# VHH binders against Uncharacterized protein YDL144C: the designs that were tried, part 18

Target 1, 356 residues: Uncharacterized protein YDL144C, of Saccharomyces cerevisiae (q07589)
Amino acid sequence: MSRILVIGAGGVGVITALSLWLKKESDVSLVVRSDYDRVLKHGYTIESCDYGRLEGWRPHHIYSSVEDAASAADNQGYNYIVVTTKNIIDGPVNSRVSNIIRPVLEKNKELHGPQLTTHILLVQNGIDIEKEIWAEFPREQYRYTVLSGIQLIGSTKIGSGHISQVGQDHLSCGAFDPQDAAAIQAANDFVRMYSNEGQNFVEFDPRVRYSRWKKLLYNAAINTSTALVGLDVPRCLEFGVNKKSTEIEVFHPAMREIIAIAASEGIIIEEEFITMFTEITRKKVFKPSMCVDCEKGQLMELEVILGNPIRIAKRNGVATPTLSILYNLLVLVQAKLKERKGLLKFDEKTATLVDE
Short names: E, the ipSAE of ESMFold2; O, the ipSAE of OpenDDE; V2, 0.75 times the mean of E and O plus 0.25 times the DockQ between their complexes.

## First folded at step 5 (VHH)

Design t32 (framework vhh_7qbe_3)
Fold by ESMFold2-Fast, scan of step 5:
Structure t32 (fold): chain B 356 residues (1-356), chain A 119 residues (1-119)
Amino acid sequence: as target 1 above (356 residues)
Amino acid sequence: QLQLVESGGGLVQAGGSLRLSCTASGRTFSMGWFRQGPGKEREFVASISRSGGSTYYADSVKGRFTISRDNAKNTLYLQMNSLKSEDTAVYYCAAEYSLEYSWGEYDYWGKGTRVTVSS
């Protein structure tokens, strides 16, 4: 039986742990932070369109921190580390994905050495998110694979220990390194352990970078714009000049820039997806995750959704006028959030950023 | 609903060639071939964009297999050359049609066609 550690107890993480637990082919551990005491005593209340209503649900194991989960692994270790937290590369150093997983990866290495390969599944938005892992953990010194999880799911924590899922659980899982046979096998194994016939949809992803660029057509154009203005998608479309300016002058140009960047890497995305992604939520009163994060005062996944695409564009000679304006305005929104959290300080007497 | 029907499977000698076809009952976006050998998980073989302008291949088949499509006939092809015993599998056709909830995953699958390579 595979031992799986899920890090992140938001809507995505809890449903991920539930699906694995329901399949009964893995031993599931979940890291729960703010809701730990409530969940330990009463379990989760889950209202799921795929899995039904559950009261008092718990995975096999619950830990209050990643460090505690690593310590509790003892001589068993973890075969998979599933990361469902937000990927905020411009946030505090301690919140970086590599630092979050480090205690588990080091403990697995200590307990099993070269006998255990740790499979790190990043269920997170964006492009180039795997590169930090490869940079921080040289493959000559650590035995691991990095897997991509693209999950389209409408799942939100609506109260302490209370999860509401209104959009189907769809997960595509593949290898970031398409030449890593061990990663390909691990992804296929995860798909098997995650699949619950008739309840969810999960499939092996043979084209991870293609899939991530394609999802960025929505994330880089619509998540970003809605986060900037604090409006749901239908309002953004309806409130535009003549009910057309948002899609014609903001969404579509941003999407075309993403297509051009992907093409500069040899990845072709059909232009028909511009229309599809614009229409998909036109009549659904829906605020994308970045908009919700901003409204809750939480840092946005800005760098992995806009920063990294723009850096790739600059290296490859691709112009990004629309993406760059969105990015630079959202950098200011992100700085406002950081200031409110005490992560950034401004001296009003000198009118300057306090350097550190 | 969209249906995919594979054909062209059969018994072939090692070093030989075989061409698989997959006919869709309607329009599709990207399409691909997957295979599942005895006692193994389903694995990616090749994919092709809607226009046919881009293709991707698994390392194990690069240089030996060629994927192509005829959009006027709603048909996908896989030309398999220099066949090896390791290529023995059930081959599945897959198509992307609706992206509302899958966002680049293959939405439709055929029932498969069997290829046996003797040596």
Scores: ipSAE 0.000, ipTM 0.144, lowest interface PAE 14.3, mean pLDDT 86

Design t33 (framework vhh_gefurulimab)
Fold by ESMFold2-Fast, scan of step 5:
Structure t33 (fold): chain B 356 residues (1-356), chain A 122 residues (1-122)
Amino acid sequence: as target 1 above (356 residues)
Amino acid sequence: EVQLVESGGGLVKPGGSLRLSCAASGFTFSSYYAAWFRQAPGKEREFVSAISRGGSTTYADSVKGRFTISRDNAKNSLYLQMNSLRAEDTAVYYCAAQDYSLEYSWGEYDYWGQGTLVTVSS
């Protein structure tokens, strides 16, 4: 049985653990932080459009930290680490993905050497998210692969230990390095363990970078715009000048800039996807995750959704007037959130940012 | 030897047309994504257009509707048909190719040509 550690107990992470648990082909551990005491005593209440209603549900194991999970695995280790947390590169250093997974990779290196390969599945938005892992953990010293998980799911934590899933569970899983045979095999094995016939949709992704650029048509145009203005998608579309300015002057230009950036590195995305992503939530009163996170005072996935695409654009000479305005305004929103959390200090007497 | 060689550049008046060609040798061009980039005097290199193995295309907004990219895999060649040329189109145009398997790259093309100069002036 594969041992799988799921890190992140939000809507995505809990449903990920549930799907694996329901399949009965893996030993599932979940890292639960803020809800740990409630879940330990009462389990999860889950209302799922795919999996039904569950009361008192828990995976095989729950831990309050990654360090505790790593210690509890002992000599047997983890075959998969599934990371479903927000990827906030510009947040606190300890919240970076490489630092979150480090206890498991260090433990495996110390106890197993080359005998155990750990498959790191990043179920997170954005582009270039795998590169920090390769940079921080030299492959000569650590035995691992990095896998991409693209989740098209509407799942939210609506209370302590309470998950509501109203959007279908669709997961695409593949290897970030298409030449890594071990990663390709691990991705196919994960698809098999995650699949619940008639309840979810999961498939192997042979073109990870294509799929990630394609999803950025939605994330870089719509998650960002809605987060900036604090409105759901239908309101953004209806409130535009003549009910057209938002899609014509904001969403579509941002999407076309993403297509041009992808093309500048050899990836062609069909323009028909602009229409598909604009229409997919037009009549659903839905706030994308970045908008919800901002409203809750939580930091946004700004760098992986806009920062990294814009850096690629600058290297390749692709103009990004729409993405750059969205990015620079959201940098200010992110700074406001950091200031409120005490992560950023401003001295009003000198009118300057206090560097730490 | 792996090589991309551009041709077809020259001086043209505003509103005119030019057709650029890129000849690929030393590799299996048909398996590669291909693109045109340009670099105007005093500016950084910028993306113009790209084409997949199967012929799917994309264009920078500044050239969309005026330029057409195409390929001939039997001749290992890439083309850029440029219509309704403007002074702002003046640049050295570069042919570039990327291995389909290197989609995880750092946003860089594997092979580049030497460039061909296009001047749009009276």
Scores: ipSAE 0.000, ipTM 0.356, lowest interface PAE 13.3, mean pLDDT 87

Design t34 (from p6 with Y103F S104G E107S; framework vhh_gefurulimab)
Fold by ESMFold2-Fast, scan of step 5:
Structure t34 (fold): chain B 356 residues (1-356), chain A 121 residues (1-121)
Amino acid sequence: as target 1 above (356 residues)
Amino acid sequence: EVQLVESGGGLVKPGGSLRLSCAASGFTFSSYYAAWFRQAPGKEREFVSAISSGGSTTYADSVKGRFTISRDNAKNSLYLQMNSLRAEDTAVYYCAAEYSLEFGWGSYDYWGQGTLVTVSS
């Protein structure tokens, strides 16, 4: 039976834990922070389009921190760490993925040595999100693989211990390193343990980097633009000059730049996706996740969605005029959010940032 | 511009078989998640089966082992092979297509007109 630790108790994380628990092929632990006391006493209330209505639901184990989960592994360790938190590289140091998973990786190394391989599944947006883990944990000292989870789910925490899921649980799981046989096997095993036929949709992803670049066609052009202006997608399209400027001068140029960056790495994204991604939400009045984050005063996944693509472009000699303008304006929006949270300080008497 | 057209419905006896087809036009079908739903008179629309762009399939428990979903991307077509049909399978069958970026099913982008399947002696 695989021991699985799910980190992040938002809409995605709770449904992830529920799906694994319902399959009965794993021992499921969930890290719950702000809702810990409520969930410990009353469990979760879940309204799911896939799994029905549940009251008083708990996974096998609940912990208030990753450190507690690592210590409570009873010397068994964790076979999988599923990270569903937002990846905010420019946020607080303790929120970095490498720092979040470190207690589990250190404990597994200490107690199990080479007998236990830990599979780290990143259910997070963006490109190059795995590279921090490889840099911080030398593979000769730690036994692990890194897996990609692309989750397409409409699940929201609507109250303490209360989850509403209105969009089907779609997960594609694959290996960041396509040559890593152990990672490929681990991804296939996770798909099997996660799959609840007739209720969710989960598949093995043989082309992780392609899939992530393809999703960035939407995220880097539309999530970013909507976050900057605070409008849903249909309003962005209709409010443009002559009802055309947004798609012609903003969305399509940004998407073409993403395609060019992917091509510089040898990955071809079909041109048809520009039209398809523009049209797919034209008549759906919804705000993408980055726009919602801004409205709630939460930091954006800016670096993994725009920063990393632009850095790749610079290394490979690809011009990014549209993405760079979006990025630099959103850096200011991110700074505004950080200032409001007390993470940045500005001295109005000297008109200068008070830190380096 | 976008169109999904179902065919292959009809009257069949219990234990019989039918093959439903759905022809897609006006969009890049090969990139879309595709599904079959059904609705009997006076009941809510029910999920039957789905297939990803890559060919991975899922089935409702009520049809598992009896129905098989498949697709032919070169012909922009979706199929549902229905075997061991029961009276409870009587419904209008709809094909649907979705490209999921932020939301899964329940947000299907395109729907067909439906084709009636009647299982009766």
Scores: ipSAE 0.013, ipTM 0.435, lowest interface PAE 8.1, mean pLDDT 88

## First folded at step 6 (VHH; framework vhh_gefurulimab)

Design c1 (from s19 with R27F P28T S56R T58V L101K; at its last look DockQ between E and O 0.79; V2 from the best seeds 0.00; counts 0 for: pae E 3.2 > 2)
Fold by OpenDDE, look of step 6:
Structure c1 (fold): chain B 356 residues (1-356), chain A 121 residues (1-121)
Amino acid sequence: as target 1 above (356 residues)
Amino acid sequence: EVQLVESGGGLVKPGGSLRLSCAASGFTFSSYAAAWFRQAPGKEREFVSAISSGGRTVYADSVKGRFTISRDNAKNSLYLQMNSLRAEDTAVYYCAAKYPKTYNWGQYDYWGQGTLVTVSS
């Protein structure tokens, strides 16, 4: 039986753990940081459109930290690490994905050496998110694969130990490296272990990079814009000049730039998705995830959604006037959030950042 | 041996037209996405256009409406029809190919040596 560690106990993480648990093909561990005591004593209350109402639910194992989870691995280690935390590259150092998974990778290496391959599933937004792991963990020393998880789900932590899922879980899972046979197999295995027929939707993704670029049409254009202005998508559209300027001058140009960047590396995305992503959100009164994060004072996935695409654009000589403006303005918004959180210090006497 | 060989470059007046060709050999070109890049003197290389194995096309904004990328899989060839040429189009033009199932850090797998296009009055 596969041992799976889920890291990130938000709405997405808890439902991910629940789905695996319900399938009964995995030993499921969940790292719960802030709500550990409550969850330990009372379990989770989950209201799920996929699975109904659950009271007092717990996975097989709960840990207060990744370090504790690693220490408790005994002689078996973990086969999968599922990362559901937001990928904030410019956030606290401890929040970087490489640092998050390090305790478990080290423990697995210690316990089994080359006999255990750890499959790291990144259920995160953005592009080039796998590169950090490859850079930090040499393949000569560590045995692991990196898997992509693209998840569409409506799930939120609404209180301590309380999860509300109002949108069906759709997960697409594949190998970041399409030539990595072990990763491909691991992704297929995960799809099997995750699938609850009639409840969630999960599929193997044979073209992960294409899928991630495609999703960036939405994230890089709509998520970013809404976050910047603090509006839901319908208001963004309706409040535009003649009810058209937001779509014509912001959303579509941004999406076209993403298509150009993807093309510059050999990924050709259909232009029809521009219209599709606009239309599917036109009448849905909701704020995208980045917008919600910003409003809650949480750091945004800015670098993986805009920063990395723009860096690729610069490397390949792709003009990104729209994305660049969005990015540079949101960098300031992100800095504001950091300052509020004490992650940045500004000296008003000298009008300069305090060097840490 | 894998090869991409560009041809068709030359001197042309502003407003003129030129057609570039890229001949592929040593691999199954029809299975690859293909693209044109260009590098002007003293500037960085920039993306011009790409075409999927199935014929879907993407253009840089700077060349939209003026350039047309096409391919002939039977001839293992890539083409770039350039119309309404401008001085700023002066560059060495490179063809490239990408296999969809290779990671390659998000880069094209194969590159040509380039052909010079000079647009001058």
Scores: ipSAE 0.912, ipTM 0.974, lowest interface PAE 0.4, mean pLDDT 95
Fold by ESMFold2, look of step 6:
Structure c1 (fold): chain B 356 residues (1-356), chain A 121 residues (1-121)
Amino acid sequence: as target 1 above (356 residues)
Amino acid sequence: EVQLVESGGGLVKPGGSLRLSCAASGFTFSSYAAAWFRQAPGKEREFVSAISSGGRTVYADSVKGRFTISRDNAKNSLYLQMNSLRAEDTAVYYCAAKYPKTYNWGQYDYWGQGTLVTVSS
């Protein structure tokens, strides 16, 4: 029976743990930080369009930290580490994915050495998100695979221990390295363990990089634009000059730039997706995730969604006038958020940033 | 041995045309995405155009409407038709190919040696 540790107890993480738990083919652990005491005592209340209403629900194990979860491995370790936290590479060092997963990787290595391969599943937005893992954990010293999870769920924590899921649980899971047979097998195994027939949709993704670049059309153009202005997509479209300028002069040019960047790395995305992503929420009044995060005062996944593509564009000689404007304005928004959180300090007497 | 060999470069006046060819050998070209990049002396490499194994095309904004990428899988060849050439198009042009499933930090797998295109009066 696979032992699975889910890290991150937001809306995505809790539903991930629930889906695995319902299948009854894995031993499911969840790291629950701020809600730990309440969930320990009372369990979760879950309102799910897929899984129904649950009260008092817990996965097989809950822990208040990754360190505690690693210590409690009972000489067995974890087969999978499923990371559902926001990936904010310009954020605090101890919130970096490599630092979050390190206690489990070290414990697995201590317990089993090379006999246990750790499968690290990143259920996070963006591109090049696996780069830090490869850099921080040399393959000579650690036995692991890195898997990609693209989640299209609409699930939110609406109170302590209370989760509301209004969008269907839809997961695409695959290997970042398509030449890694162990990773491909692990991704297929995870699809099987996650699949709840008739209640969710889960599929193996044979082309992880293509899928992530395709999703980036929406995330780099629309998610970012709505975050900058604090508007849902219908308002962004209707408020534009002649009700057209937002899509013609902002969304479409940004998406065309993403298509060119992906092509400079050999990933060819169909131009028809520009229209598809523009239309998908035109008549649906809700704010995309980055817009919501920004309005809640939370740091944005800015670097993995915009920063990384722009760095690739610079290396490959792809012009990004639209993306660069969006990025540079959002860097300022992110700095405001960091300053409010005490992660950045500006000295008003010298008009300079204080050294860290 | 895998090989990509470009040809068709040369000196041309502004407003003129050139057709570049790239002959592929040693691998199943029809399964690969292919691309043209260019590099002027002392500058970084610049993406020009790409074509999928199925024929879908992408162009850098600077060349869209002037350049046409195409492929002939029966002849294992990639082409770049360059029209309305400008001085800024002067560069060494490189052919590249990538198997879509290869993960190498986004780099193309195979590269040619390049062919020089000079656009001057």
Scores: ipSAE 0.492, ipTM 0.836, lowest interface PAE 3.0, mean pLDDT 91
ESMFold2 (binder alone), look of step 6: mean pLDDT 87; pTM 0.887
ESMFold2, look of step 8: ipSAE 0.367; ipTM 0.781
ESMFold2 (binder alone), look of step 8: mean pLDDT 87; pTM 0.885
OpenDDE, look of step 8: ipSAE 0.549; ipTM 0.851
ESMFold2, look of step 9: ipSAE 0.467; ipTM 0.834
ESMFold2 (binder alone), look of step 9: mean pLDDT 88; pTM 0.888
OpenDDE, look of step 9: ipSAE 0.133; ipTM 0.669

Design c2 (from s07 with L101K; at its last look DockQ between E and O 0.01; V2 from the best seeds 0.00; counts 0 for: pae O 13.7 > 2, placed apart)
Fold by OpenDDE, look of step 6:
Structure c2 (fold): chain B 356 residues (1-356), chain A 121 residues (1-121)
Amino acid sequence: as target 1 above (356 residues)
Amino acid sequence: EVQLVESGGGLVKPGGSLRLSCAASGFTFSSYAAAWFRQAPGKEREFVSAISSGGSTTYADSVKGRFTISRDNAKNSLYLQMNSLRAEDTAVYYCAAKYSKTYRWGQYDYWGQGTLVTVSS
């Protein structure tokens, strides 16, 4: 039986753990930081559109930290690490994905050496998110694969030990390296272990890079714009000049730039998605995730959604005037959030950033 | 007009086999995940099997090893091969489709009218 460690106990992480647990093909561990005591004592209350109402639910194991989870592995390592935390590259150093998974990778290496391959599933937004892991963990020393998880779900932590899922879980899972046979197999295995008889939808993704570029049409254009202005999508559209300027001057140009960047890599995203992504949200009064994060004073996934695409564009000679403006303005918004959180210090006497 | 039309239902003996078909029209079927559901008399509709736009498959435990879902995008068709049929497989079988290229979640977008499968000695 596969041992799976889920890291990130938000709405997404808890439902991810629950789905695995319900399938009964995995030993499921969950890292719970802030709500550890409550969850340990009382378990989770979960209201799920997929699985109904659960009271007092716990996975097989709960841990207060990744370090504790690693220490508890004893003679059994973890086969999968599922990371559901937000990927904030420019956030605290401890929040970087490489640092998050390091204790478990080290423990697995210690316990089993080359006999254990750890499969790291990144259920995160953005592009080039796998590169950090590849850079930090040499394959000569560590045995692991990196898997992509693209998840569409409506799930939120609404209280301590309380989760509400109002949107059905849809997960696409594949290998970041399309030539990695072990990763491909691991992704297929995960799909099997995650699938629950039509309650959730899970599929293997044979085109991870394509899928991530496609999703960036929405994230890089709509999620970022809404975050910047603090509006839901319908208001963004209706408040535009002649009710058209937001779509024509912001959303579409941004999406076209994403398409151009993908094309520079030989990946062709269909133009029809430009219209599709705008239309599916036109009448839905909701704020996208990045917008919600910003409003809550939480750091945004800015670098993986805009920074990395723009870096690729620059490298490949693709012009990104719209994305660049969005990015540079949101960098300032992100800095404001960091300052409020004490992650960035500005000396007003000298009008300079304080270097730590 | 979007349509899903099931066919292939009928009377079969226990242990027998049956193949259901679903013909899609009015939309780009290849961009949709597809599924089979069934509803027995006096029971709620239940999931049977699904196939993604990429060809990945999933099955209810009750039919695993006996049923096989497949699709032919060139024919805009969904199939369900049912082997080793049991009395408890008696139900109206429905095909459904869900758009899989959109950044959205939800229930299946389109449903067929159903085809009756009766397993009886």
Scores: ipSAE 0.000, ipTM 0.240, lowest interface PAE 13.7, mean pLDDT 92
Fold by ESMFold2, look of step 6:
Formats: C-alpha cells, structure tokens, sequence
Structure c2 (fold): chain B 356 residues (1-356), chain A 121 residues (1-121)
C-alpha cells in the first residue's frame, strides 16, 4: 500500500485525504495544524456532494505538524507528499514549500537512501511552482519526482473540523517534466489511487504546463480582480460601466496578456478560452478563492499567480499593462494583510516601514 | 540536420509591407508550434507572434492588426505578413519552433539565424 502524506487541512486537503482513504489503496496521513485537537477528539464533520455526510471521520493518521509526521513510528517513510497549502512565496520563511516538505524528504532519505523515490505532488495554483523544489533539492543528493495537481473543487472549511464540499472534485494530475518516466508513472498511479468511480473526476494530464497556463487565464484575471474589490464575479460584471467595462477593460485584456506570455514560452492557449472562462462564471454568485482568502484575512498566492508570469513577460519582451496594474494594487492589499497578521510593521511617527 | 531558414527581409519605407518566410527541415514541422521573435540592435529579443500546430494564433499587442502569422505544413513553412510597417519594427526577425504535443517544460527548441528588416525613409 502506498503511504501518502497530505499536507494542509483546508477544504482541499481534507477532501483529498478522504478520497484517498475511500479508495482503500493507500495509507493516508494528514497534517492538521490549528484543528488538530478538535479532529483528534471528534473527527471531521464532512458534508460532501461527492461522498455524502460523514461524522467523526479521520484518515488513517493525523499529525499536528510535518515534523511530527516525519518522526512518526515505523521505518517506512512516505511514498507521496501531497502539498495542498497555499503557495505564498512572499510569506514567512517557514511557509516556503521547500521548508514545509524538507523534514519528510530528509527522513525518507535517511531511511531508504536512493531506494525510495519520493513523489512530491503540488496541488497548488500558479506557474513555476516546481522550480523552488528543483533548486533546493539537488538530484545528486535526493531521489524525488515533482508532480502537478490541478484541482477544481468547491470545498471549504466552514468551522473547526467541519468541511463543506458543494462542488464536485475534479483533479488533473501529471508530471512537471514530461520526459521523466518515473514521474509519469507516479502521476498515473496517483490518479488510480484517488479515483472513486462515479463520485469524483480524476485524469492524467500529459500537458501540465499547458493546463497551468490555461487555468492562469482565470486566476490572473478574474481571481485577482474579485480579490481586489471583494465581489463575486456576477457583481463585478453587473457593476461595471454599462455592465461591460469589467469584462472588456479588465478581464479580457488581462487574459490576452497571459496568452501572449504563454506564447512567448511556446505554449499556445486558444483565444476561445477567454470567452469560456468569462461565461462559466457569469451566473455563479460565488467568490473565487483569492477573494475568499482576502476576506478571511489570509495571504494571497499573489506571486505564483501574477508575479511569476510578469517576470516571464519582462524576460521575453511581452507587454503587460493590465496585469502590472492588478499586480501592483494587489501588492498593496497583500501588505495590508501582512500588517494585520503582524508580519509587517509600519511606524506611523516616521511614516516608514520598520525592518522586521 | 534540423534547420530553420528565414528569408524575405529587406529595406522598406514606413507604411509599407513585407512578407517573411521560414523554411523548416530536419523535423516534423506539423507537430510543432512556431513563432516569430525580433531583436533590434542593443535590445533584448522580444516576442512577435506564434501559431500552434493546429493554426491558433497569438500576437504581441505592438503588432496586432498589422502582422499576420500563417503556416503551410505541406511546404514546411512559416510566414509573417507585415503591413503598415513603422520605424520601430526595424529588427532582425527570428523563426522558432517548439514541440507542441505535450507542451514540454522549456523554451523554444529550434531557432533560425534571422533576417533583417529595416523600415526607413
């Protein structure tokens, strides 16, 4: 049985652990930070459009930290590390993905040396998210693959130990390096272990970079705009000048810029997707994830969604006037969130930031 | 031997037109996305336009409406029709191709040596 550690116990992570647990082909561990004691005592209450209502549910193992999960009993380690946390590269240093996964990767290496390949599945938004892992873990010292998980799901934590899933789970899983046969096999194996026929939708993704750039149309244009103004998509569209300016002057120009950036990297996204992403959200009175994160006072995945594409654009000579404005305004929103969380301090007497 | 060979560059007056060609050989061109980039002297290379193996096109804002990218897979050729040329379009234009079936990680795979376009009175 594959031993799988799921890191992150938000709506996505808990449903990920549940889906794996229900398939009965893996040994499922979950890292539960703030809710650990509640979940230990009472388990999760889950209301799922895919799986129905569960009361008192736990995966095979829960831990309060990744360090504890890595130290856990048994000489076996983990075959898969599934990262479902938000990727906040401009956040605290202990929030970097490389630091989050390091205890497990080190323990697997200690236990197995080169005999166990660790499969790192990033179920996170954004582009270039795999590069930190490759930079921090040299292949001559660590045996691993990096897999991409693009998950479309309407699942949220609505209280301590309480998950509401109103949108069916749709997961696309593939290898970041399409020439890595071990990664391709591991991605296909994960699809099999995650698939609950008739209840969720799971597929192998042979074109990970294409899929991530395509999803970025929505994330870089709509997810960001709604977060900036605190509105669901229908309100953004209806409140625009003549009920058209948001779509014409914000959403579509931002999406066209993403398409041009992707094309400058050799990834051609069809322009039909601009209309598609706008239309599938037009009637959904639903706040996208970045808007929800901002409303909850949580940091946004700003750099992987906007920062990284803009850096590529600068490198390749692609103009991004719309994305640049969105990015710079959201940098201010992110700073406001950091200040509220105590991660940034402004000295009002000098009108300057304090260092640290 | 894999080759991309550009042609059709030259001197043209502002407002004029020019058609660039890129002949591909040594690989299955129809399985590749193709693109034009340009580089003015002393400047970094910048994206101009791309076309997928299936014919979907993308343009940089600076050329949209003036330039048209096309391909002829039977002739293993890529084209750029350049209309309403301006002085700022002066550059060496490069043809590039990237294997498109899996959209592999990395930059364009193959590059030509470039053809010079000069837009001047």
Amino acid sequence: as target 1 above (356 residues)
Amino acid sequence: EVQLVESGGGLVKPGGSLRLSCAASGFTFSSYAAAWFRQAPGKEREFVSAISSGGSTTYADSVKGRFTISRDNAKNSLYLQMNSLRAEDTAVYYCAAKYSKTYRWGQYDYWGQGTLVTVSS
Scores: ipSAE 0.375, ipTM 0.775, lowest interface PAE 4.4, mean pLDDT 90
ESMFold2 (binder alone), look of step 6: mean pLDDT 88; pTM 0.890

